# VHH binders against Actin patches distal protein 1 (APD1): the designs that were tried, part 6

Target 1, 316 residues: Actin patches distal protein 1 (APD1), of Saccharomyces cerevisiae (p38281)
Amino acid sequence: MAFLNIFKQKRGDEASQLSAKGREEISQSIKICKSDDAANEHSCSGDCKTEIEEGEQAFAKLKIEHETPLLNSSKTPKIHFVVPTSQIDWQHDACLEDPKSVQYKISQWCDKNSAKFSNVGTGKTLNCAVSSLPKDIMDIDVMRGTKNNVLILPYFIWLNDLRSDDVEATLDGLVPDLLDENISREKLLETRPNVAVARERAFVFICSHTTRDKRCGITAPYLKKVFDSKLQEHGLYRDNSDYRAEGVKIAFVNHVGGHKFAANVQIYLRNPNTLIWLGRVTPTIVPSIVEHLIVPEEPTLPFPEKVRCIKKYQSW

## First folded at step 1 (VHH)

Design d11 (framework vhh_7sr4_2)
Fold by ESMFold2-Fast, scan of step 1:
Structure d11 (fold): chain B 316 residues (1-316), chain A 122 residues (1-122)
Amino acid sequence: as target 1 above (316 residues)
Amino acid sequence: EVKLVESGGGLVQPGGSLRLSCAASGFTFSSYAMGWYRQTPGKQRDLVADITSGGSTKYGDSVKGRFTISRDNTKNTVYLQMNSLKPEDTAVYYCARGLYSSSWYPGYFDYWGQGTQVTVSS
């Protein structure tokens, strides 16, 4: 397979960019795979193999930056709000598109309160993103953007039925409690009937923000096809109508920064609670990511040289 | 002060029909999705049906075409019409308030009724 030979060569070059200190830093959050485990070329068959080949052809046409070391080229969030839009692309400033929207109000709240929370919690940023996760098309306020359900990571909770007018009061109350390590999940939920546990094993977010950068828009659908097929082989794929616990949701997200390192993939694992943010993700490495990072009870990392940032959060 | 009170459970013969009702109080009923789940001893709770605040419905594969979920916002009540009942439908049926009015994730319910037994046998 010609793509495997190209992959092996590029992998060797990229692996040399990750220092011993960088490997040690990553190992504080997750066990790194042995190189022979990660390079298993037999990890994909049938439709999955065809999807990898088609994806690699599409990726070969793109100018991706391969020379810059990736580790610490992004920041881990303290809180990552993910707002369903059912869209796969957004205007240039996705959260600011409509001042009446839930995501606009959350984004403004994050900007206003960033300094207040600088010295508390794990991670560095308060971030609001939009995603292709489904919104309720039967609800007029949801369709107008003035009401939504918001996924809050890394806490693996849903803040449901949130109205744009209520964002400030709701987050002023909720966020200090989320960042307080002395407040258990059970205690948090006791007083908040609109907060639910997210039952997914993992969320995988692929940057698809075409309006921001065409490389994101071109790469994201090809990666999703391979993720979907591989997760289906393992019985972990969940579409918008599949509500079984312990599955994996794949969604597109707006601009995450570092589009020159396409594709950008953010993987949130629920147990152990970990964010692995990868750059330069290609169709060829997706099966190894699924097999070694997502499927096992004890995740291991197959391509540490592709980590942009990583954080193991405290169990709740 | 959320309360969900179920009624309509009982013993029916195969091929029979049964209508479950769930009377809700303590919240703005029209703003929330409502659902029905069922559980057999030793197994996880399975989705039977749910209905969003806007009236969109979802059904579990095993009941699709046989059961109908509906709601009456003036009575703060959600209903489950069960037709063509099979022995495999024997379970405790739980009414649940969805945490969302606008989400498609019926596995996310925050308040549950006490359950009502449905037994299908001859």
Scores: ipSAE 0.000, ipTM 0.175, lowest interface PAE 15.8, mean pLDDT 82

Design d12 (framework vhh_7sr4_2)
Fold by ESMFold2-Fast, scan of step 1:
Structure d12 (fold): chain B 316 residues (1-316), chain A 120 residues (1-120)
Amino acid sequence: as target 1 above (316 residues)
Amino acid sequence: EVKLVESGGGLVQPGGSLRLSCAASGFTFSNYWMGWYRQTPGKQRDLVADIYSGGSTKYGDSVKGRFTISRDNTKNTVYLQMNSLKPEDTAVYYCAAQRYTYGFSHYDYWGQGTQVTVSS
């Protein structure tokens, strides 16, 4: 049995898991990169090479599931709420631990309203996630979890100063307008002083939820080091205090499902507005992802066999 | 009503000094990043300096070593001490406030501006 599993874990075996129909499905959202271009690592600096080697050593010790085809192993979100916590790990049910928290109230709102929005907008799910994005440590209500700024994807907006007690009323008003294709971003913002545009070129979320699965916790920091180094080479890296537009924010997120496909990486591109959700991401392929998917104005997708789901949204 | 009121601008000789003040009202001052920006006619606003409640500061490259930003949370005021002023520092200086939070790509509130002119 072991010999079959070893053969299934070869690098080339994953490419064979993606059908011609699957490639065509992905092509509806993004142009697939030429195979020769995807293997190009020539831009990797000495530090980047060391980070890749260290990461690959860590990954080699882990049992990762390589047998299941990835395409459609996750669902594209219609709205993805991302709540800053400044943490890189969370309790088992991250959004449900504190019923007084903003993320708890958003999660409950998503569950209550999923059916109401099933036939409107692009994507399938209403999702609430927590992230390592920084929260305001000087605000006592933010530190208690009863107030926060919430990133709303794929719309690339911040809903600022949202209080847990105000979640239902606020989202009841905001979400129908977000999902109405006839309402522009400018019109949405006219009457909402607590809504601000997120001017990042992209957000990259790596699942680091160690409490759910140690493979996520072990893999995520190694991937982040390689992403950070490559983004710095292109002048796109932004740390937690850097508010400059047109950069890339990389953060850790809680459990996304399918931790057996570690590492899980969700990439939101602002223009064209696209989610690329990847599984089995390794340090070796990160340079190619940055060079072909994140940096170019016209993104192309390397390693389409690693796509769990993909969706091109309406321009915002 | 949120209000930012700048003061301390004026005419000064090259090599001189000025201290700008910005008095804030209508919001919880200690929860906001405070900054100074400047603008010359026909050009974009440039960051001069910013400061958060905990004291961390950032400066524009052209003013490093010459300007110092500070704040007094008990007086709801942010200051900009400008030393060794040059003719190129001539601009309208704007006070700006951003909530001490992650998530803003721009400032929440702007003052009306105060003119600084450096010439003989």
Scores: ipSAE 0.000, ipTM 0.206, lowest interface PAE 12.4, mean pLDDT 82

Design d13 (framework vhh_7sr4_2)
Fold by ESMFold2-Fast, scan of step 1:
Structure d13 (fold): chain B 316 residues (1-316), chain A 123 residues (1-123)
Amino acid sequence: as target 1 above (316 residues)
Amino acid sequence: EVKLVESGGGLVQPGGSLRLSCAASGFTVSSNYMGWYRQTPGKQRDLVADITSGGSTKYGDSVKGRFTISRDNTKNTVYLQMNSLKPEDTAVYYCARTPLWFGELSSYYFDYWGQGTQVTVSS
């Protein structure tokens, strides 16, 4: 009972940080839940309840910054490359560990080409991230890091069998076509046999980069347990071998910035095509996020005061 | 609901054998890195054996040649066959799912742990 009262007090304080203008800005991308529809109406029981209690105890020991308004503390990407590594922690500069790797070459390409695409497409940045998504460990080039399958968001496509030496030529051809509003998905795929649709309903990325900030390493696993349990209730959970369409993949990602706002969660919804980037995510609010934002055909946003950035992209 | 349930522990004489089983539900063992760990009071958990999604195996130095990790994908179960047991093998044995890749253990989180099963080797 006591931690629920503390949660209500903290939520009231955070809600007061979101201005009317900020709320209106968020509403341009997604419908906001009524305050009475959010929070405790989707409480969990059994193992899920125990996972929330254990997580809240772990979070209570951490120094998390609660005073700064979150909205616009991060930037929405035009393109977010997500590289599978099968790891949940990385060296300090994750994409730069190995100059021969696919993620190194993508990161360099993003830096080189950022200005070229500044006035094209939706969003602000070209980003490369590494993730705990599985890589094909039976392929020696994949194991060496010189070949991989790369998830491209918000387009919900996989660029398969990408070799590090081919990154520049491949992205020089692919990215202008991705950002061209006159080129349909069907036309893009007709000439690109290595491009496949990602059929997931959503991807949820939780920052776990312990080497950068221990708060990320401590918080991420507790959040994942609650997400997994809640998604299993809805038949939406997918493990690494389960490629059934319309499910949800939860993965860990490297450094996203703003670790003082732990936990950081990036949610990509396929339909409508939307990124919701949240800070100060706690185990207690995960059930509400799943029930209102991820499960419904028409998503609604609980806890708009926790939005760091949000963007509704063009339908693909 | 993700669960790992260990079974097969017990009391054996030195030189004896035991087979531990780890029944998984809520995920597929064939697509995940699975491991067996053990812990004695006052010590940190030690890696006993692991198996990658591709089927590659690794063993702790003290058990190499005596223990074998395997899985049955149709039963969604991971096994640890323990032969030539020694008193120093006495420990609580834990099954874990982990997204580990090539043994950077300190950089990884163990997603799920079983409750543990006691193995006692005594004369």
Scores: ipSAE 0.000, ipTM 0.215, lowest interface PAE 14.7, mean pLDDT 81

Design d14 (framework vhh_7sr4_2)
Fold by ESMFold2-Fast, scan of step 1:
Structure d14 (fold): chain B 316 residues (1-316), chain A 122 residues (1-122)
Amino acid sequence: as target 1 above (316 residues)
Amino acid sequence: EVKLVESGGGLVQPGGSLRLSCAASGFTFSSYGMGWYRQTPGKQRDLVADISSGGSTKYGDSVKGRFTISRDNTKNTVYLQMNSLKPEDTAVYYCAVGHYYDSSGYYPFDYWGQGTQVTVSS
């Protein structure tokens, strides 16, 4: 009984961390759910309930920081390059493991060019991440790391067959056009046969970088199980071999900062084009996130107190 | 090094049974859907059966009720149990990664085993 009062207090303390100004800031990008709608409406049955229970037991053993307000603890990207590796963990500096790799060259390009694009487009950073998204395991150059297909968010495009030696020339040409609001997606693609539309309705990235922080490695698989089960109920789940359009891909990503706020989840919605970056995500709240944020045509945000940053981008 | 190693093909009489196996190595097998496809001379490969990473199955209309696809993630193996075989089941059977392709979509990889001959002869 006394223990239930402590849980209710901690949940209330988290909600109280979001200021009226912060709530208004979030509301500029997405409609916030009424608290009653988010609470207890979207429980799952069967295997999903068991997965939540197992996950909550695992989370209970971890020291997660609950005192610090999350809003503006991260920055929204202008461009987020996501490089497939088929791995779920990486070396400490994931993009820097191999100087010959595509991700190394992209990371160096981002560092070199961040200042040049500071006053252009929507968002604040140029970011390169690696992910568990599948790489072409049959291509020897891809397996060596010197060639890859790169997901470019928030634009929902694939830059295909990118070679590490071609990164600088390719991005020098592509990125200015990408950030130019006067250039349509169709116009961008007309002269670029290696650029294709990413047809997923959403990407969900969970930080799993165990080498960087053990809490990320422990929490991420439990969250993925609940996301997978809930998305399967809606026919939206896609595994690494499923290329059907209008689904949701869940993938693991390298360290995103703020590991003390595990679990970290980045949700990119294609329409409306929005990044919702959440901290302190637990198995219990995943069904509500799927039902209110990912599944509806008009997304609404449950648990706004868990937002680290949010940005609504221009639609293509 | 990525490998798919198929086994279990052969010659069988109509009404007979065969079990095909595909042993996979060099990738995270449990994270990928797997499928069985078949090809007769002069025709494109057709889906026989697929199984998702989560265990959901789909079958080609001609084999529903006769064939069963299954997987063993501890052995990195996908199986095709073929019952009530007919002469029209004669084909080279291929194990593959992936179950859905769309001509308008981007496909980061495509990947097949060597194939195993199944001959149903009366």
Scores: ipSAE 0.014, ipTM 0.463, lowest interface PAE 7.8, mean pLDDT 83

Design d15 (framework vhh_7sr4_2)
Fold by ESMFold2-Fast, scan of step 1:
Structure d15 (fold): chain B 316 residues (1-316), chain A 123 residues (1-123)
Amino acid sequence: as target 1 above (316 residues)
Amino acid sequence: EVKLVESGGGLVQPGGSLRLSCAASGFTFSSYSMGWYRQTPGKQRDLVADIYSGGSTKYGDSVKGRFTISRDNTKNTVYLQMNSLKPEDTAVYYCAKTQYWGTYVSPNAFDIWGQGTQVTVSS
């Protein structure tokens, strides 16, 4: 098939962008798949195959930057706050829409405090993002944005019932304890009844911020359809109301930077505790990502040339 | 004012069945995960079963295949159907509400508990 030949050629071109040193750097965080194993992975059938074909047609119309090497084109955070909005698109500066909102207060706190927690390098060590994860539509304060539940990665915890006026005091107390290697999860939870464990195996965030870049809005829904179908085959799919442990949540996220490398996908694995941030993700490679990276107890990485950044965090 | 009231406990012979009920009030029942936990003297509370707002369930390893958790959002009630009961199932059974909307939580986050109902499996 012409499409399969184009895919193989593009993959070969991108693979040549990853240096031996870059491959060694990635291998310190995760084992890399043999290229033949990744390429020959069983693809979806039936509806899933149709979803891949439709997605590839949509992607073919987009101008994606393919020349720049991806490794180190983004940076891993020490803490990533993810705020549910139930939205799939946001204003240009998503966290700044409403100064009374929880996400506004977290974003301001991160900006104020990022330097205090930087041990190595430059750039933002604390990140606040909004997501399509569900918010409580029956709670008037949640609907107004002044109260929310906040997912804290890579710690796989929920900071629940957080009010915007309480953000500074709460994070001033919580964040130093999260970054203290001598404080266990059990110890942290003892005095914090509003902190709960997130029992998901993984979170997968796909940039869908259409207002920021149309490529993000076009690519994200097609990727999600393929992820959903493939995860359903493994019994790992969880919709917005399904909180069963050991499943996978797929959600849309606001602007992550580098929209020219669409699609951008951030994968947080709970065990081993790892962030894998991928660029140039296409529907065709999603089955391999699920089968090699997400499903196995010992994950392996099928397309290292697509890594923008990667970090294996300490177990918590 | 959150209130959980358990019922349906009692004495049963090994191999028998019991159905526990938990009537909830004071919160938007359909939005919260509910669970059943049990405690034997001198031990901490153990997970029996959880049911999430969307209807998905999780079971403790010792009860899988024997117990079924369900909920009726119209009646604000969560149920535990216990089949093939064994002497080791003898415990006080507690109904629990998570403090958090739609989130899976550890047993420590189920700080809102009912009074408990005694289940005794003995000949």
Scores: ipSAE 0.000, ipTM 0.168, lowest interface PAE 14.5, mean pLDDT 81

Design d16 (framework vhh_7sr4_2)
Fold by ESMFold2-Fast, scan of step 1:
Structure d16 (fold): chain B 316 residues (1-316), chain A 120 residues (1-120)
Amino acid sequence: as target 1 above (316 residues)
Amino acid sequence: EVKLVESGGGLVQPGGSLRLSCAASGFTFSSYAMGWYRQTPGKQRDLVADITSGGSTKYGDSVKGRFTISRDNTKNTVYLQMNSLKPEDTAVYYCAAYFQTGSWSTYDYWGQGTQVTVSS
């Protein structure tokens, strides 16, 4: 297997796609790693090494688009609603599958209110996604989809026990306060018993929507295995039953677009509050992403040529 | 099967007008956001205009005040009215459709494109 030589060659070609202006743009949000640091081998042995090798074999069989520069091929949201489904794949139109569901009502609310919160000429400000994050299977309304706990990023809060019929009234009240720079987290939570802080240090979302694109379905599980193993080495891995703070949750998300740039990975860091959206993520680069971007308190960005979009949000 | 078919492109003189149409089939059109992008050789696709399922519109900075996007859900068609055309508007124009939620910049379906040339 010559995957390390292929990786180094492809890395050189892709790095040349990122302009000096593009590097400057990224640097406004995050410090970029020196090329030597990003290329250095990170300690990953045993299961992690085997998972990288298996993943690279799977990736080698896929046709992924490598010619197009990635920067600005996607846009950052002001608010990203993430709805747990416990599923790793969804019907073609995931949020529109069931008109009685929480995600359908949030999707409709986002559409109705997008103009109110958007600037002319900018991208969408409000987004709703579904995820493999766990839903409460013991609650009949949650199982029916008419009640759920909703993760709200980049604010790192959970809106708990949200019912489909209450979505419009709840978000009409909550969202203006979230977007008001003069309202602190403590003030926001003061009279909202159904809003709780999400205690994770980071969320990592991997597009796994097989029904939309086979490459997403094939690549996502291999990336998750490497992320899981590397996070376990650092004591940051959390399974669905682990409620400890300051860990990292890896979850699958529905279609994010740009499937030709598989794999697509969205990384939300709580401190500093940052979204890093990467394309062309391979098993070989996951250890470097964990070591440089996720683990340190002062994150640095390896492989800036793989950034589709990035935004450093206001501290929460 | 999903299909987006663009029409209305062509050659016009500076200051002229064109109306692009995109006929959609194979999905629930009224639930999708629709957009127009353009691409010149060697460059990334640039957003020209988009319109949500609810009718909210956004425009690229270079086309504001000159172009208008609209949709007709009964005909499953999105339109781009292009006025006061400039040589800089010369590009291949692509119709795109995306899931209203969960797709904030990347379009799920693309048409084949239609050439617009603005030249004397």
Scores: ipSAE 0.000, ipTM 0.227, lowest interface PAE 14.5, mean pLDDT 81

Design d2 (framework vhh_7sr4_2)
Fold by ESMFold2-Fast, scan of step 1:
Structure d2 (fold): chain B 316 residues (1-316), chain A 120 residues (1-120)
Amino acid sequence: as target 1 above (316 residues)
Amino acid sequence: EVKLVESGGGLVQPGGSLRLSCAASGFTFSRYAMGWYRQTPGKQRDLVADIYSGGSTKYGDSVKGRFTISRDNTKNTVYLQMNSLKPEDTAVYYCARGYWLSGTPYFDYWGQGTQVTVSS
């Protein structure tokens, strides 16, 4: 009960940080919920309630920065490569752990080519992240890190069986076509049998990178428990072995920057194609995020004061 | 919000013709495959016809040569021209939006369906 009162106090303080201009900017990408609708604290059952209570107790012990306005404290990606590792924590520079790995080669390609694509497509950055998404443990090259399936957002496609030695040639061909608004999805995939559509309705990435910041490592598992429980109530939960379409995948990510705003959560919606990157996410607000943003066919945004960046991408 | 609205169904005599239309909204129509599928009670949905953004088409074996799928990207509409209708063509006809998955289109949005009945 006490931390629900603290939540209401902090919610009021943070709401005052979002300017009218900032609210209008967010509204260009997504409808904002009424504050009364977003504040419905009784939108979970059973284990979900217990998980919120445990999580809030853990969060209360952490020093989180609450004074800085969040909007525009991060950049929307033009392309976000997400590499499965089956890990929930990584070394300080996660993509650079192994120079022979697919993620190392993608990260180097992004650095080399970022300036070339600065004025093309939607968004600002080329980004390579690693995630807790599962990798094929039966494939020795995948286990060694020299081959992987790579999720490409916001396009909701998988680049399958990508070998580290082939990264440069493959991305040199694929990325210009992805960023060319005159090339349809059908045309892109006609000659690329190793590219497949990701059938999830949404991906939710929670920064869990403990080696970079302990707040991320402490907060991420508590948020995931609440997301998992709430998604299970809606029949949208998918574990690592469940490939059914139209579900939601929750994964941990190494995405670094702004750890003082823990917890950091990146939500990619397939339709409408939108990234919502949130800071200061707590267990108490997760049910509202699921109910208003993820579950509805017409998503609405609770807690717009928690947006670090947001982008509605063009459909393709 | 993706919306697909079918029209043009009805009752026709064997040998007759119908034209089905599907009005699409809420997405960039020209970038997606569109399809028609049909379902008889107690059976799974069967492919009638698919049309890709480039204009290439695929037909179910039972309708090839009798039905023609077409699209108008300026009107965001896909059509199914049905000729030489047979009693076995009686079904609910569904419009669908598709995207590529492992070299084949996956259909993720469906209209409500329109009834076609071929009977004397």
Scores: ipSAE 0.000, ipTM 0.107, lowest interface PAE 19.0, mean pLDDT 81

Design d3 (framework vhh_7sr4_2)
Fold by ESMFold2-Fast, scan of step 1:
Structure d3 (fold): chain B 316 residues (1-316), chain A 122 residues (1-122)
Amino acid sequence: as target 1 above (316 residues)
Amino acid sequence: EVKLVESGGGLVQPGGSLRLSCAASGFTVSSNYMGWYRQTPGKQRDLVADIYSGGSTKYGDSVKGRFTISRDNTKNTVYLQMNSLKPEDTAVYYCAALRYYGSGSFYKPDYWGQGTQVTVSS
């Protein structure tokens, strides 16, 4: 494949940008693959190979910034709220379009409380994102945006049946307990029947926010096709109707910053509890990411030169 | 309009077996997440077993290896086969049609059957 030769050359150029100190920083959170191991796992067959070829053609038409080292070009979240919308694109500021919505109220709460939690927990930011994760189409309040189920990462919990009018009181009570090292998961859940453990092994979020940057909108669907195909090969793929535990959910997310480094992919692993945020992700490297980082019980990181930030959180 | 009609409860001796049935109308069991719950007086309803549209099943720890959830798509019916029954299995058993919440990490009954009493006593 012509794109494999171009990829090998570009990878060599990018790898030279990761310093020994940067490699050591990454190694504090995750074991890095040897370059030869990562390269040997690039091959893909059948529909997956066609998906890679189509994606690389689409990707080649885009101006992506390759000169800037990626490490520390983004901030690790302390708490990342992910709100299902069933949409793959949103208005320019996705959380602010409807002041009656759950995501609007969460976004306002994050802004109001960022300073309060600056000295506690692991990570730096309180972030509210919207995603293509499915909304409950049977619930009229959910369809109107005034009620939703909210994924809370890196804690791997769902805050279910959250109404927009209840956001402030609910988060005022929940978040201090989440960030308290002395409060166990079991104790947190004892008095909160609307909080449930997220059973997924991992969440993979691909920035698809076309309204913010068309590079994200163009690349995200092609990356998702390759992720879906590789996860199906390993029995880890879960569609919207598949409720089995220990699978992987791939979803699109709104603006994450640094769209010049498209595609942006955020990978949350439940055990060990780790965020790996990658830039410059191409269809060609997705099989290696799945096979080395997502599938194994002890994950290893291919392409450390593509890490924008990485954080190992406390196991929950 | 969704309706769940339960049958098969009764009195059985320890070590005995019962099969509960849940006949559904107004929706298709093969394309929905279905579950069995049980409730003892003064306590919340606890999940016994569930089955999702693709056929995978989950069981509560206390019933694993003894109970089997299944469905008959032609009869639009969900079953709970209960073997090696113990006095601790005494409860009212409820069939439920489960609504999807989040990425399947949380489920809530959208529709309930009337409940059927299971009593395990010598």
Scores: ipSAE 0.013, ipTM 0.254, lowest interface PAE 7.9, mean pLDDT 82

